# Designs tried in a protein design chat: miniprotein binders against Phosphatase IMPL1, chloroplastic (IMPL1). Part 5

Target 1, 311 residues: Phosphatase IMPL1, chloroplastic (IMPL1), of Arabidopsis thaliana (Mouse-ear cress) (q94f00)
Amino acid sequence: VLSEVSDQTRYPRIGAKTTGTISPAHLLEVVELAAKTGAEVVMEAVNKPRNITYKGLSDLVTDTDKASEAAILEVVKKNFSDHLILGEEGGIIGDSSSDYLWCIDPLDGTTNFAHGYPSFAVSVGVLYRGNPAAASVVEFVGGPMCWNTRTFSATAGGGALCNGQKIHVSKTDAVERALLITGFGYEHDDAWSTNMELFKEFTDVSRGVRRLGAAAVDMCHVALGIAESYWEYRLKPWDMAAGVLIVEEAGGAVTRMDGGKFSVFDRSVLVSNGVLHPKLLERIAPATENLKSKGIDFSLWFKPEDYHTEL

## First folded at step 19 (miniprotein; from Z1 with K34I E68A)

Design AE4
Fold by ESMFold2, look of step 20:
Structure AE4 (fold): chain B 311 residues (1-311), chain A 80 residues (1-80)
Amino acid sequence: as target 1 above (311 residues)
Amino acid sequence: MTPEELQRQARELMERAWYLDRQGDYEEALELYIEAIELLLQALRLETDPWERRYIERRIEIYMQRAARLKELIEEEKRQ
């Protein structure tokens, strides 16, 4: 079914080579169920009043985040009682000898959620021996008075889907015609400053650069073919695990921002439609090497010590 | 048959349907998705716990979306 040659062969594949003893179809169903269950919690919350105190709004975000995570965990545990789970709010739960590690972001884009700005998501990925095996992202769209969702999913080797329909990255082959996306951390350090200069440069040479505020959403937009690339420094495993597989399975390319082979435990990511990846790296990789020469460490941020990987 | 047994059988049919879909055997895949949905509807009618009912409903929604896409693909093949 994957008869077309994807640009994935130009850059090392990042998805798992197999889904192990659990079939791709089974993993795909459970990641989608888990993400949709978390998204139902978030959907209930989008209809709650936001004209309240700042503390009340902060509590709404925190309560929603925790409730979404709990709902997701309940689905995962119902289906796979011995898997390892790494959630934004819950830490590591499960059998330490398992080959499966779930990377969960129960509310990606918390600032956007707090404001009612329609760019946030529930993101669920599962790794097999350190590599993404299956993924689902439920994106919130529309905004106040018009909330809706759409669901992205993928399995390693199985292609990427949006609402059950196969999706593909764009075929745009010139940066001058590309719509690009990036994000910024809240700490205004050297990585932030460097990315601000990258933002400025790419705004000058592309059709535009967006700063939308939800990493999983941004990657899904690349996979859908409505944007050509996304990059960001200092993301965490749960920010990236689902989105990177969805991009790769849609025919895109995934690397570190220095061009090296990506792992979800790395501290930088560049995803693209593939065709543009080398051209983007011509500017992004030297900027990243300069940060490394200043002592900024982009090595593995987090990997559970006892989790077996092929990394 | 219990709701859990019906759901397990529905998953087995879905897994076969998924592989048939990937092979381009859309009509056979659709038949299996329809059968899987029927089993999930039976499970839903027997289930009384609200959480378990909503869980089954989400599975039905997913399978129905996949079945709808297969119907579209079959119609496209017929127009050619």
Scores: ipSAE 0.785, ipTM 0.936, lowest interface PAE 1.0, mean pLDDT 90
Fold by OpenDDE base, look of step 20:
Structure AE4 (fold): chain B 311 residues (1-311), chain A 80 residues (1-80)
Amino acid sequence: as target 1 above (311 residues)
Amino acid sequence: MTPEELQRQARELMERAWYLDRQGDYEEALELYIEAIELLLQALRLETDPWERRYIERRIEIYMQRAARLKELIEEEKRQ
């Protein structure tokens, strides 16, 4: 009986091997508290009358992002005043000598939020020496007149949860039966064009490709098993740090789009249910290598200076 | 006890409960989460700062959600 080597052994784990001096339970509590606190700010904003003017909408987004981040930072600083923080809006805050780096997206899916389109999220991940240690994503679901949330969370080696219930990636083993997800950045360059071709190809061979518009949500949908894979170029650490851990702890696989070992500071990510990961890489990896050959930069980015990592 | 000390004690219980949950000791984990919630409720009764009150309430919500899952797991095990 050849023990089916669980697909989890095929790719390097991205999760932290240890959470250092702070317990995984303590980190988990604080990431959940932080994400929920940010989500309360976002929830208040989604229920406000939206000014139909473009400026009023832009101001609402910006004000919500900043207010959500400020609320998250207050929770993090209350618990861990010496930890390093990498926020979308606030940038790098704290002591670079910390082994802990909080990656915070106070509002993932700002376009969706602006339009009142589901879904968007608050995403909080904490790294220990560059590897995700704990994560929480609060997804906003439903839409106008029926806004609700669900909370995803994980610890390295602790499993993934949705609303406190254990979740797992799907067992779908065929691309033709898979629902896939991707995203597109704002730069319509060779990377964008390459991903459009991938989108076309996978739309042809799968049950469909969704373009939801919130990376943390997309990863959580893979972790929940309602989608089989997500990939995107040029995500920031705060877009990925929580979601990649949640996928891995749900039993999924996480790599770069070239199939290489993933870091949250990479400029490409592929997450999947594990089973489909090799089949997805048959197309995605060559396409990504072609971008590298054209001189597209895939070097690590948004890594804080002097932040110690064991990647 | 101060609200801060009650919150600290609740965290210590939560950490133990979280470990026990991972070990499959769901009944003992549930008991500790309940005790932790009781301490947080005491802290909440003493806390007057609106932000700290809401912070404690969020912690209660997290522990209640974990406790609810454990209760479901225990009930499933009893049906087997």
Scores: ipSAE 0.741, ipTM 0.921, lowest interface PAE 0.7, mean pLDDT 94

## First folded at step 21 (miniprotein; from AE5 with R13E Y24W)

Design AG1
Fold by OpenDDE base, fold request of step 24:
Structure AG1 (fold): chain B 311 residues (1-311), chain A 85 residues (1-85)
Amino acid sequence: as target 1 above (311 residues)
Amino acid sequence: SPELKEKAEELQEQARELMERAWWLDRQGDYEEALELYKEAIELLLQALRLETDPWERRYIERRIEIYMQRAERLKELIEEEKRQ
């Protein structure tokens, strides 16, 4: 009798309940292969000089993003030619009738990559009917003279792994003992200002807030238990799809910043170690509801047309 | 030759079938049996690699081997931990 440990998660699970006709193991293999293949392209590029012109640096980023995405797409298409793909650079590719949607960020943390600052990642997630089914994130760590990688992976209900080892979120139960993470987009509007106030408030009451600059990495650090939470507004599905599954499978909680049920097509995310999640929402949810009251759009976005979801 | 490519693809599919079984066995705590299936899967991939001449396909097979090897090493560690308990 496998005791279904009823994961009495206070929040709805975001992971796929089923993976359809394709096994979770097969999906996992392909996301790991895809992310690894993209990461090899990024690793080659990371060794190139950064003391070049701004244009040359911009070209290096763009060329690396495109080459990484092309390499990832080749792996996905080799295995699943009919699946739908949502990439940062390539947009929407494939059959909209597919229950499977690949969310691909070929280089999360482009600013960090450009500067040679740790960390950045390759992020590959696959959804089944809109829910994350499998994920892999290859994080680039160390920096100049010591570049290395670690690989995060998960399947829905399969647990989260780092370099093949099982990982778990922290047990930190007090905000004053927590290391928190947030990010900021390039648009300096009301959502940005609101998140700056959240950053200030949580910097005051916690052990600190990190602004690393790579969403998939930040979520993987929560899953690894070296940080207690991450939140951000206006992430795209490819920024979130892999990382949210990895957090949930590490025993964490995933919601919208208003505390509502999360979809990868939402314009806000809060991930945590679960135990701190209510305490974080005491401040984050009112701030997010205030943005809604100002008419800030929180409707689903970047959902492919005709893509069937069971959200 | 087309025949060698077809055989390499067949071996890769057989390796996937073994991997899928091994993955479920690992989740059940049957680490010894899972480890054996990953070893067999790696052997099939090594055979496929000997037949494959396309550089991209070769590297693809090598990446699969690396993933299965990492999984196998984790299982060895778990088996040794169980022996110490």
Scores: ipSAE 0.901, ipTM 0.965, lowest interface PAE 0.5, mean pLDDT 94
Fold by ESMFold2, fold request of step 24:
Structure AG1 (fold): chain B 311 residues (1-311), chain A 85 residues (1-85)
Amino acid sequence: as target 1 above (311 residues)
Amino acid sequence: SPELKEKAEELQEQARELMERAWWLDRQGDYEEALELYKEAIELLLQALRLETDPWERRYIERRIEIYMQRAERLKELIEEEKRQ
C-alpha cells in the first residue's frame, strides 16, 4: 500500500511576499470596490432581452464588457493614477515604472452571460512585481428571475473571504470522492484533444467533471470548498490572476499543469484543495509533458516586455 | 462648497485609516475592538456622504459603506457566537 507525502509543504506559494508601499487592507478595499463597480454594470445587463438577432446579442456582450471595463478602470485610476494595466493585446497600458499591474476580466464567462446561464463573473487582480497581491471576483448566481451575486476577495497572506466570511478549500483526500472542473478553448488542437482525454479519464475515477465555462468562477468554487480542483490550458493573465490568489489564500495549491511553479503569465493552471494535487498531477503532468515534447509551450506566453517580474 | 468637498475627502481618509486598524484587529481575533472601529469608519463615511453632491462620488462612498457593513455584520455574529459558547 502506497503512502503519499503531504502536498501542503510541496508547492511554492504564488502570492506576493508584500503588497509594497500600499497596505494590504487598502489594496484589498480598492480591488473589491473595482470588482463591485464593474459588477453593477453587468447586473444592469442581466435582464435585458436575449430574444434578439445574433448580432444584437453579440453587441450586448461587447457593450457590457466595455462598460464594465471602463467602470473598473475609473475606480483604479481614482485611487492609483500611476498603476499599470495589462491590455488585451498583452502589452502594458500606462507610462510609469510602477510595480503594480492590474489584470482585469470585466466579464468572465461571456457565452454564459449571453445565454443567461448563471456562471459568469467580474474578476480583478493586481500584481506586485509579477505576483498576485490582492484579488476580488464578483460571481453571478441564480439565473433569470433569480439573479444574485457573491463577492470573493483575498490579499497575499491575508486569507480568502466570500461575502465577508472566511473560506477554505475542501478536505477531500480521495479522487474518487472529488468533484472536478475543467474548461476548453474553441481551437480543437492538440491541447484540446489532450484535455478531452483527461476529461474522459477523470470521469472514470472521480465523482464527476464539470465544464462550466467561467475560469474565475471555477477557481472560486475550489476556494469555497464545493469543488476539489480546476485545470485548463491556454488561459490568459486576466483569466487567472484573481482566482489563483483566492485559491491559495483559502489553503489550496496552485501550479502549472506540468507541476512547475506558476506565473500569472503562463498559459496553463492547475488549482486544487492541496491534498489531491499530487494525485491529479499523476495524470495531468505526463499529458502536459507530452504536449511540450511536440513543441507546445505554455510558459510565459503573455509576459509584458517592460514590466518587472520574478522569473 | 470647496470647503465641503475638502471635508468630505478628509472624512473618507480618516475612515480608511480606521478601517485599516480594524482589519488588523479582526485578523488578530480582537473582534469587539475591530467592530467598534468599523462602526466609527462607517459613521465618518455617512458624514462624507451627507456632504457629497456628485452622483458618481456618492455611489463610490455608498459602496465603501456596503463593504464595511458586510464585515461589521459578520463581526457581530462572531462576537455573539463566542458569548453562546
Scores: ipSAE 0.790, ipTM 0.932, lowest interface PAE 1.0, mean pLDDT 89
Fold by ESMFold2, fold request of step 24:
Structure AG1 (fold): chain B 311 residues (1-311), chain A 85 residues (1-85)
Amino acid sequence: as target 1 above (311 residues)
Amino acid sequence: SPELKEKAEELQEQARELMERAWWLDRQGDYEEALELYKEAIELLLQALRLETDPWERRYIERRIEIYMQRAERLKELIEEEKRQ
């Protein structure tokens, strides 16, 4: 039972109602194994030189990404040969009718990885009929000469853990005492411009806004209770699937940035400690509605046509 | 050896079954019973590890042991906290 709080503003839960034919404990173990296996590949790469040519650094990033992905998929296929994988082109990889769709980011925060800046992760989420069922994020911390990891995990209805310990969002109830996080894509479009204005406004009224550079890490920091909220436009399913479940299972709230019910196939996300969610939406939702009035659709944009969902 | 690999896989499945029971007991707050089942599951994984020769499969089993150990160590802490109360 996750109803440990009273008077918290209620938002629709986004996690699956069941993990299906695979038990929560089993699915949780495999998703964590997959994420840790990918993270071992990334850990081997963090100690490689960065003072090389730009092309050499770009190759290091792409080689690490590919090797991490391969390692993750090997674990998934070992355990669940018929599960589907969400491809980078937005289609389904696999030819089965499985209800399980894996959303994998083998290296979240590639710019940070390239620079050795300690905010990047391996993020593995699995959906059951379109809703997150289990998740794991392995976060890299410390930085050069001090690299380490910590592992976040969650199952729908099972709570959230970091390194085997239960975690919970913060109880901060005022924006002026909140540490907030956002991110920006590399496309400097209307959504980017809108978020720059939100960034400016929130730096004026909060304790601070971080732009850390890894969506999965940002959401895990909310789940851990060391930050109060994270939002971003135009993310892709593999950026969000794991982190959103971890936040929800840590007692947080998850919506689209317009306040609507979130799906990992949406193009916007707001996660928070729950208590602050309505206050954050007071500024974020009108800005998002303005984008929608210009014809920008943030709903189910990335949903694969052939994948069965309950959405 | 196919025979040893099959036995190692059987031990790993037995360990998963115990872990699933431990997971439910853990969620119910039955930490002492959960801890005992995690310890038994870890022993089965250690037996599987002794039989397995493939480096990839050995590392896979080691990761499972590490995950179970993390929760088992936390359960020990929770049991001690419960005793003080």
Scores: ipSAE 0.777, ipTM 0.928, lowest interface PAE 1.1, mean pLDDT 90
Fold by OpenDDE base, look of step 22:
Structure AG1 (fold): chain B 311 residues (1-311), chain A 85 residues (1-85)
Amino acid sequence: as target 1 above (311 residues)
Amino acid sequence: SPELKEKAEELQEQARELMERAWWLDRQGDYEEALELYKEAIELLLQALRLETDPWERRYIERRIEIYMQRAERLKELIEEEKRQ
């Protein structure tokens, strides 16, 4: 049922056309349960005393990440023992013959978590044949002495929700009035330098560019309509799988940074409110094409071998 | 007892079936019918919770109840909005 024809008509939809044998409602319940279960682990850890030592923080992050992932995996395996799982820490788990791939980031924004900065999330997305079918992101908000969460969720063709309420991208049609978001990886190479120049240019022409530090959060902020766009190079499938569906189902656009059709296995993403997407690509696409011309790899990555996809 | 656990699992599956129907009704704009099915699903989960003794399984059921309650509250708000138009 093609219900709300949002202005998304300009870019290929990334959401799954079908959820196969499992209902969208069942997938949604399980992704929400999984993300919530991981978030309870993270919430317990965020209230623990942080050891001021670098090692103590690193250990806390690692322990929290693993514990959150384990808790999420228990929920997924309880419901779908034969599904394929792609986790940040656990790698590829399950049957590669499954049409369903769970992309799990048990703690997006590990640096923020370590510092107690209020921008990190648990992100769970499930793909059907390589396209996002359902998603849930539990964002941690507030900060020390006032930690809270808000939950984003979506199904392909079902709309996006925040705390059970329907959400939509903004209607902002001018870059000069936009609040933009970007991220930076840990490798300070040509892709990093290129994105630093984009950050500079967009900081000059917009109301500002935020560097929040959690890709799933950043995408959810676009879906919520409090930011107009987010882009980043070299995100993993688990960083993107949930957030891109939530943006699309909120009425936004999702592409590669070159404007091409997006897959969660791509090495670049641009999400926006749709209206600004062409204007953003006027700057972002040439910069990305320049990186390709320098021999930077933009091939698909972290796609499980033998995983069936209809991309 | 194994029998109580099996009954708790059966109740959870029945609640899922109701939830799936409710979810489709919500998408169709049948908010009152969807709300009723979510209420019934919650009642089944509460029954399952009374039978379940494993702490992890109990918390799992509680999380399902919380999700269904949130969906039910949204539907109440939508129904009230429709009555005001």
Scores: ipSAE 0.895, ipTM 0.963, lowest interface PAE 0.5, mean pLDDT 94

